VHH binders against Fructose-bisphosphate aldolase 1 (cfxA). Designs and how they scored, part 37

Target 1, 359 residues: Fructose-bisphosphate aldolase 1 (cfxA), of Cereibacter sphaeroides (Rhodobacter sphaeroides) (p27995)
Amino acid sequence: MALITLRQLLDHAAERLQGYGVPAFNINNMEQGLAILAAARACDAPVIASRGARSYAGDIMLRHIVEALAEMYPQIPICLHQDHGNNEATCLSAIRHGFTSVMMDGSLQADMKTVASYDYNVDITRRVTDAAHWVGASVEGELGVLGSLEKGEAEAEDGSGAEGKLDHSQMLTDPDQAVEFVQATRVDALAIAMGTSHGAYKFSRKPDGEILAMRVIEEIHARLPATHLVMHGSSSVAARLQDLINAHGADMPQTYGVPVEEIERGIRHGVRKVNIDTDCRMALTGQFRKVAMESPKEFDARKFMIPAMKEMEALVRDRFERFGTAGNASKITVIPMDDMAKRYASGALDPAVATAKAA
Key: E = the ipSAE of ESMFold2; O = the ipSAE of OpenDDE; V2 = 0.75 times the mean of E and O plus 0.25 times the DockQ between their complexes.

## First folded at step 18 (VHH; framework vhh_rezetamig_d1)

Design t3 (from s3 with R55Y; at its last look DockQ between E and O 0.66; V2 from the best seeds 0.00; counts 0 for: pae E 3.5 > 2)
Fold by ESMFold2, look of step 18:
Structure t3 (fold): chain B 359 residues (1-359), chain A 121 residues (1-121)
Amino acid sequence: as target 1 above (359 residues)
Amino acid sequence: QLQLQESGPGLVKPSETLSLTCTVSGGSISSRTYYWGWIRQPPGKGLEWIGHIYYTGSTYYNPSLENRVTISVDTSKNQFSLKLSSVTAADTAVYYCARNPEYYEGYFDYRGQGTLVTVSS
């Protein structure tokens, strides 16, 4: 009956000789939960069930949906994760309602739109980590791209000198800052920038810094092997799914996502958690729209949702296979949160910095 | 260079099982990137996706055929196979094995030369 913590799950992913990634799927209703767990059973894959920054169903409903799924699929470890928490109260409320993992997003202030300082991020994230670890819950943090904020402030005060001073951190997480942040906050997982656009809040074009992003991932992973890296901004926005939706009454402009091949590269270099939301929503909506257009007299919601769930299941199975998650559920024995709390208290899970460089 | 070669009987009796094997050469079937699948072309008609399999054994089938189709993989022989049960004359077609970089139908980037299978008494 016990849900798995994010820390235990990602430790398992990292300790395999071939290493694997775990997709984190947003869940807002029963149908998504059923599709994800059907795929997990078919693939023998552990699951991260995620509540997004603005949960549709709320913590209580999600806890009970996941409890029901755990009863239906007792062989599948399920991590219940709250994503993009805006303050301590949000994170603590999730833990009280049975979440085994929370994310404190201190890169933004509590309004989730004002960029926060590094010191604010460290302070609020450390407070969440201290509280969560007392009860064995895992914490994910996010280190914002400080270079973009500082560049904007420097441009307001700086004339021609700003053009000659370009920080590497404008597109990528600085490995030295990542080590400092993890040591100060004790997060179990760290969301990192992949270098796909300027600043955390805009995507304008594919940057040529892809090779550098992999070196940064590899450097952070080598220095912080016990702190698991998370990809954000990682929806693939597959052309198939955009075509499916647009063929059936939508008018979505083309958008650039992260190719699945690049996600697989990130996993090979040390990424362990990959947030997936947009592709799942497009799969469901696309099939729903297809039924609506092809069967205009149909009004029974189940006739729309069953094909939508099948489309989502197919997508989820692919991610379990490509990320190497498949085949691992049966190899995991869940550690109860009380025992995880003892491990945190002993110092066994404290941040460790490796000084030897990977070849 | 990657090559896919179909093999199996060209004549199958009605109500029996159609069985084909695809041998992959010039590359490994054990790929995280690709699915391995079957398509067919009935006389005078377009291509129809039958299904495909990931090297771990995970399968996707055309819903119109899924009740009769089994696709399997043998990574030790670098082969995958098709069984289609309870065949009728409607199953007469040129059958191709193929490689797909996507989990969904319609995106095969390599295919074999094809083999005609005739369902006839």
Scores: ipSAE 0.376, ipTM 0.756, lowest interface PAE 3.5, mean pLDDT 83
Fold by OpenDDE, look of step 18:
Structure t3 (fold): chain B 359 residues (1-359), chain A 121 residues (1-121)
Amino acid sequence: as target 1 above (359 residues)
Amino acid sequence: QLQLQESGPGLVKPSETLSLTCTVSGGSISSRTYYWGWIRQPPGKGLEWIGHIYYTGSTYYNPSLENRVTISVDTSKNQFSLKLSSVTAADTAVYYCARNPEYYEGYFDYRGQGTLVTVSS
């Protein structure tokens, strides 16, 4: 089965009577892939397989892992997505290596540290979008800078994160600007900054509207009802997983992530892609540590990874169910990228924006 | 206040099917937040997770019981049920229906009072 583009998948998610969200899980190795696809098969869920900005296994290896998974699970649509591309070359390289979707993160300059101007973001994202659409690949853009509203700082993940102090105006996507951005760039999905950050230490307390600005999503959705919104840094960092890890040799400080209920709220307001990485990491390493502690004589890596994979699978299934992803894989017929390219060329996939209500 | 109540026969013959129903009050099973499951405690043993169901009908079973267990949900009645086929004396236990706020075996925040089911000729 051909890999599915992000645009097709998210269109499907949006077109359902009750729209659903698709979790985007990072895949760095075979075990993660197997856990995700096992869950996907069990739940009849489509998959977004995401690779971060920095490569752990490399483009070739990841491509082949996903190809193998696609062969093993031909009934499951898989979107291979490049997360947080920093420039045109990175994005195009991903497409060359079989990625069906790329994120151009123009919220930062190419160094992935310096906050970029709006004009910079528009220009580079537009260029990537134009090039990607020529070959049918989907593009996610980002407006606003991911970071903690509490700290006024971003968390660096895989080399990506703004340095220095940030103003709230930088860390919250402007709804009006979002309209302009989508029109100018024609991105297929828009990542929203609303107080989330990468990693496990997103919030110092259970988040409320002051530090997790879900209202921003709602406001943007009102203006861009047809635009697929993306929540980044949206692991929930469950207390159970923290306890699992800490009970088995770790010393994680107490932390809070994005409540699943809030993600569901987002999904009700146009969120169609939800990036989740930390939760998967915690699931894997929690069980890995458990095995290490409880079986000090064990040396077969498989004995560590099997429980780890099972824990991750459970987490993935939970997200498929709660986000409404479950039950949709079988409803999707994958459109080849060449045909997607034709759709882009025809203008059929051009952004539609709501007319501003005259104040 | 959420309440879960188990109902069904307290005696089942060997090789027959154990059947229990959980009636939920004070909350809806048609929630995205929770899974609804069954656990049991054999005499002198610890709690064993049997399985759970999502309001959509998706099920997850203990692998040790998977071939014998069927869990179903009736959202119209705010109930979910357990069927355990081919029972033996080893299936004698206090059975509890439970609510699970997370997709994880054995994790629950509410449970019923439990009902003893004895497998005997």
Scores: ipSAE 0.570, ipTM 0.814, lowest interface PAE 1.3, mean pLDDT 93
ESMFold2 (binder alone), look of step 18: mean pLDDT 87; pTM 0.891

Design t4 (from s3 with S31T; at its last read DockQ between E and O 0.55; V2 from the best seeds 0.00; counts 0 for: pae E 2.9 > 2)
Fold by OpenDDE, look of step 18:
Structure t4 (fold): chain B 359 residues (1-359), chain A 121 residues (1-121)
Amino acid sequence: as target 1 above (359 residues)
Amino acid sequence: QLQLQESGPGLVKPSETLSLTCTVSGGSISTRTYYWGWIRQPPGKGLEWIGHIYRTGSTYYNPSLENRVTISVDTSKNQFSLKLSSVTAADTAVYYCARNPEYYEGYFDYRGQGTLVTVSS
């Protein structure tokens, strides 16, 4: 089965009577891939396989892992997505290596540290979008800077994160600007900044509307009802997983992530892609540590990874169910990228925006 | 206040099918937040997770019982049920229906009072 583009998948998600969200899980190795696809098969769920800005296994290896998974699970649509591309070369390289979707993160300059101007973001994202659409690949853009509203700082993940103090105006996507951005760039999905950050330490307390601005998503959705919105840094960092890890040799400080209920709220308001990485990491390493502690003589890596994979699979299944992803894989017929390219060329996939209500 | 109540026969013959129903009140089983499951405690043994079901009908079973267990949900009645086929004396236990706030075996925040089911000729 051909890999599915992000645009096709998210269109499908949006077109359902009750729109659903698709979790985007990072895949760095075989075990993560197997856990995700096992869950996907069990739940009949499509998959977004995401790779971060920095490569752990490399483009070739990841491509082959996903190809193997696609062969093993031909009934499951898989979107291979490049997360947080920093420039045109990175995005195009991903496409060359079989990625069906790329994120151009123009919220930051190419160094992935310096906050970029709006004009910079529009220009570079537009260029990537134009190039990607020529070959049918999907593009996610980002407007606003990911970071903690409490701290006024971003967390760096895989080398990506704004340095220095940030103003709330930088960390919250402006709804009106979002309209302009989508029109100018023609991105297939828009990542929203609303107080989330990468990593496990997103919030110092259970988040409320002051530090997790879900209202921003709602406001943007009202203006861009046809635009697929993306929540980044949206691991929930469950207390159970924290306890699992800490009970088995770790010393994680108490932390809070994005409540699943809030993600579901987002999904009701146009969110169609939800990035999840930390939860998967915690699931894997929690069980890994458990095995290490409880079986000090064990030296077969498989004996560590099997429980780890099972824990991750459970988490993935939960998200498929909670986000409404479950039950949709079988409903999707993958459109080849060449055909997607034709759709882009025809203008059929151009952004539609709501007419501004006359104040 | 959420309440779960088990109902069904307390005696089942060997090789027959154990059938229990859980009636939920004070909350809806259609809520997205929760899974609904069954656990049991054989005499003198610890709690054993049987499985759970999501509002959509998606199920997850204990591998040791997977071939014999069926859990179903009736959202119209706000009930979910357990069927365990080919029972033996080893299936004698107090059975509890429970709510799972997370997709994780053995993790429950509410459960019923339990009902004893004895497998005997």
Scores: ipSAE 0.532, ipTM 0.807, lowest interface PAE 1.3, mean pLDDT 93
Fold by ESMFold2, fold request of step 23:
Structure t4 (fold): chain B 359 residues (1-359), chain A 121 residues (1-121)
Amino acid sequence: as target 1 above (359 residues)
Amino acid sequence: QLQLQESGPGLVKPSETLSLTCTVSGGSISTRTYYWGWIRQPPGKGLEWIGHIYRTGSTYYNPSLENRVTISVDTSKNQFSLKLSSVTAADTAVYYCARNPEYYEGYFDYRGQGTLVTVSS
């Protein structure tokens, strides 16, 4: 039972009349995997199962968790994706362990703190795409430091954080540079700086930030229709989840995420992958805390985790429905990586640029 | 201007099925943004969420009622409905249809005028 590549999945998402988005959920343990796949089965939705930059489970464990999930849910295409790879070795090691998709985050140097030059980003990303495509794996790249907008470590002004924070808080991805980057690197998906600022989404949601993100997304999509756009830092931080956690013994500071309506708008304008982690972790933690507080004599971990998995499942089902992912798993026939490699070798998957004019 | 209007019998006998329809005007039930749902208020009690449905037919139900509740959507008529089976006197309440921008219970930004349903012989 072959895992689906990111490229095949996002091509499918783009080929439908209205296009759809695919949420990419981090999986740290069996319980998250079960909740996500239960939701996917209920919604008939394909899944992107992601390993974060510093995976809790690690590549080997996560690969086996996902393989078990694929066996339990053979009707659901699963893309196993390594997020925020810091160098070639990390990305190629993930592919070696069975990942069908990797992200090379060349917007930062290998320390994942120092802002990298454009030329560094192009060079390291191209090396990863060349190797990955030879074996049929997909590659996501990042133009700008999109991940640091999510971290929110603005108050740490030391030499490591200060350089990246200043440069990235004001930057929108230049569409001309995005075209050049995709042509040079041949990435299958591109994470972009979309005008989301830590300040605007920390206090209140303002339409100006949304408008800027849409214009950048629309411009890039119009010029790169075959390159799929990715939203990072896109958890909504639903009020229910914060309330659930805080009502049951936590003191989580008020946080604000990207409104789901803005994510849906991005999908209508060419976003095909939407990274979600914080909401999932809050769903699990909130229900775990609720059981702990309401049933103080309970000692069986399963009694904590079953309601936690149900809370996460409800969230995941909503994302599959609202992003248009639901109903699509049964329409997909997975292409094995060996056949994807042949498609890359033929040039059929090469970047397409809409502004090209003459032969 | 969005309007939600409940309709259906105001009297239901014990052990039978309570059935209500909500007609939506001034907006489309088939948009991707909203869930469409039912809440009720028993006499002298607070509001209780019953459940809601998405345009695709995907449902979320109150766990205390889920074995007795069916919510359906008919996008061609711009309507959604509630069926609550095996009713008892405890199901006597004012029933409201409502719009919810979230997948979870607790927030409804529009609701109908409400209709009293009495469960009695």
Scores: ipSAE 0.474, ipTM 0.807, lowest interface PAE 2.7, mean pLDDT 84
ESMFold2, look of step 18: ipSAE 0.448; ipTM 0.802
ESMFold2 (binder alone), look of step 18: mean pLDDT 86; pTM 0.880
ESMFold2, fold request of step 23: ipSAE 0.415, 0.357; ipTM 0.784, 0.754
ESMFold2 (binder alone), fold request of step 23: mean pLDDT 86, 86, 86; pTM 0.882, 0.883, 0.881
OpenDDE, fold request of step 23: ipSAE 0.392, 0.469, 0.432; ipTM 0.754, 0.784, 0.760
ESMFold2, last read: ipSAE 0.414, 0.408, 0.308; ipTM 0.779, 0.771, 0.722
ESMFold2 (binder alone), last read: mean pLDDT 86, 86, 86; pTM 0.880, 0.881, 0.882
OpenDDE, last read: ipSAE 0.290, 0.413, 0.318; ipTM 0.697, 0.763, 0.720

Design t5 (from s3 with R99K; at its last look DockQ between E and O 0.31; V2 from the best seeds 0.00; counts 0 for: pae O 5.9 > 2)
Fold by OpenDDE, look of step 18:
Structure t5 (fold): chain B 359 residues (1-359), chain A 121 residues (1-121)
Amino acid sequence: as target 1 above (359 residues)
Amino acid sequence: QLQLQESGPGLVKPSETLSLTCTVSGGSISSRTYYWGWIRQPPGKGLEWIGHIYRTGSTYYNPSLENRVTISVDTSKNQFSLKLSSVTAADTAVYYCAKNPEYYEGYFDYRGQGTLVTVSS
């Protein structure tokens, strides 16, 4: 079964009477993949399998894992997505290796540390979008820099993050600029900076509107109602998982993530993709630690991984249900990338930008 | 105004099944935006999320209780229920039914007044 593109999947999500969100889960190994697809099958949910900027298993291995999963679960549309591409070569390499979607993160320069200019972002994202669309691959862009509004800093997890102090103007996507960006680049989805960051330590307290600017999502959606918005760094970092981890040999400091209800709010306002990685990590490692502590004689890795996978599966299932993803896999007929390419070429997928009513 | 009320026995013997029902008034349990579940507070301890049921009928349980917990919904009665099997003294707690209980700390939109369930021989 052909892998689904991000654009097709998110279009489907948007077209439903009650639009839904699709969680994008990072997949680094077989176990994560199996947990995700088990949940997907149970919930009849489509899947975005995301690879971060840094390779753990490598492109070949990940491709084959996802291919295996696709074979095992032929009823489940799977989007293989390259997260936070830093340049054209990275994005095209992903496409060459079977990725149906790529993110060009032009909010940062190619070093993934230096904040890029708007012009830089537009140019590089446009180039990637043009190239990807020629072959039917989808492109996610990013406008604004991900980071903590509290700290004025980005967290560098997985090698991507702005260095230095950031101004709030850099950390919040400008709604008007978003309109221009989408028109200029023709991205299929737009990642929004609104105070989220990667990792477990997103907030020092339960977030409110001052440090999680959901209003930015709403404002952008009002201007770009047809554009699929993406929330990055949107793990919730549940207290339960923190406790699970800390009860079993860890010393994780108290932290807060994105409340699920806020994600749901985002989904009501045009968010169609939600990146989740930390929650999955915590689920896996929490149970792994539990087994390690409770079964000190155990040496079979499978005995550690089985409960870990189960915990992750439960989490994934919850997100499918909460985001409205559940029940949609069976409703989707995957369009091959070659056909998507034709759609792009015809202009059928060009961004529709709402003309700002001249107040 | 949405109201939730727990009902069931306040005393359960060890190894038996704890059974509680939540009656919802002032709103429909079939509402798309709602999921329903249970939380509990053992004496001297914090709130513990037990699990919840989605509108689709799918359930999400606390892994620590997963093998013993069953949550179900009766839409005709606007009720949902909790069954906890093989109870021990550790299951003694005030049990709350809740709207949108999350495993993210003790979050809920609404909850009942709670009912004490004591496990004692």
Scores: ipSAE 0.019, ipTM 0.377, lowest interface PAE 5.9, mean pLDDT 91
Fold by ESMFold2, look of step 18:
Structure t5 (fold): chain B 359 residues (1-359), chain A 121 residues (1-121)
Amino acid sequence: as target 1 above (359 residues)
Amino acid sequence: QLQLQESGPGLVKPSETLSLTCTVSGGSISSRTYYWGWIRQPPGKGLEWIGHIYRTGSTYYNPSLENRVTISVDTSKNQFSLKLSSVTAADTAVYYCAKNPEYYEGYFDYRGQGTLVTVSS
């Protein structure tokens, strides 16, 4: 029944011959959890279940939902992750409630809107990392601010993120600074800014490599091959999901997310965790709308929610397959958090930098 | 460069199993990007998606056919196959194998020439 830590899971993802990525899915309710775990069982895939910043379930409910899922699916390792923590108290509260992983987002101040200084980010992130590692929990940090290179604007991810106009330097993580940050904070995973934005209205056209600044990923991974990179704002905003929701009463303009091919490219170059929320929400809402329109006399919530869960399951299964996550759950033996704490205390998990400064 | 070639019997008796193979050349079924699938066109009708398969064996099927259809992949031979059981005259169609960049139906960006399969005594 022990939940897997993010560090163990992403180490496993990186140590495979070809490496793989793990999608991190937001859970707001039981139905999302059931859809994700049904897909995980079908694919033999480990799971990252995330509490997003706008989650209405809270830490206690999500812990119990995930514990029930772990009981129903004992062969599937589940990492319970708190996303976009705004301060120490948020992160430590999640750990107290049984989360095995937290994100301290020190790229923003506690209001989750104001861009923070590098020194602020290092200081608050290191304090969270110190506390979390003493009890074996994993920490994800963030360096840089999420925003669209096309528009020069930030957008919030599930209620967290800068607002307004940004310049290019604010939207891209500096590789030299990333090395310094990881060494100073000892984060297990690093979310990097590469020109993606959050939400359903990500891009006005299909992005390419220059828009995504994929070179940032390659540079950081070359310097920090043992640090696991995280993509935020990574939903593809698939055409089928937009068509589904718009055909059934919505009015969303045509937009583009991150093409799955670019996410796969990121995974080949060191991305190990990929945050996915928008696609899942569109799948659920789209099927709900479809039933409402095609069966106008239907009022039974189950008739809406069951097809919604199936649409989400199909999406989640695709992500497990295309990210290479599929087939790996049965290869993992979960390390208890007390043993992870011993590994942190020994220095075995300390960051390392590849020697890359001179020819 | 990429070629998809359907092969298999052109005549199938009612109640038996329709069986086709698609041979892929100029590309690899082990691609992480694509699903490999089957579509058909009955005489005088539009194209109907049957289903598709990923390199790992993971399948998505048309719900109207899923109880009769099996799609398989053999990555070592660079081939995938269709079996449709319990056929009737309604299954007479031109069958195409196809490449799909999406996990859902309707997005076949390349297909073979097609092969007519007739269901009759």
Scores: ipSAE 0.398, ipTM 0.773, lowest interface PAE 3.2, mean pLDDT 85
ESMFold2 (binder alone), look of step 18: mean pLDDT 82; pTM 0.846

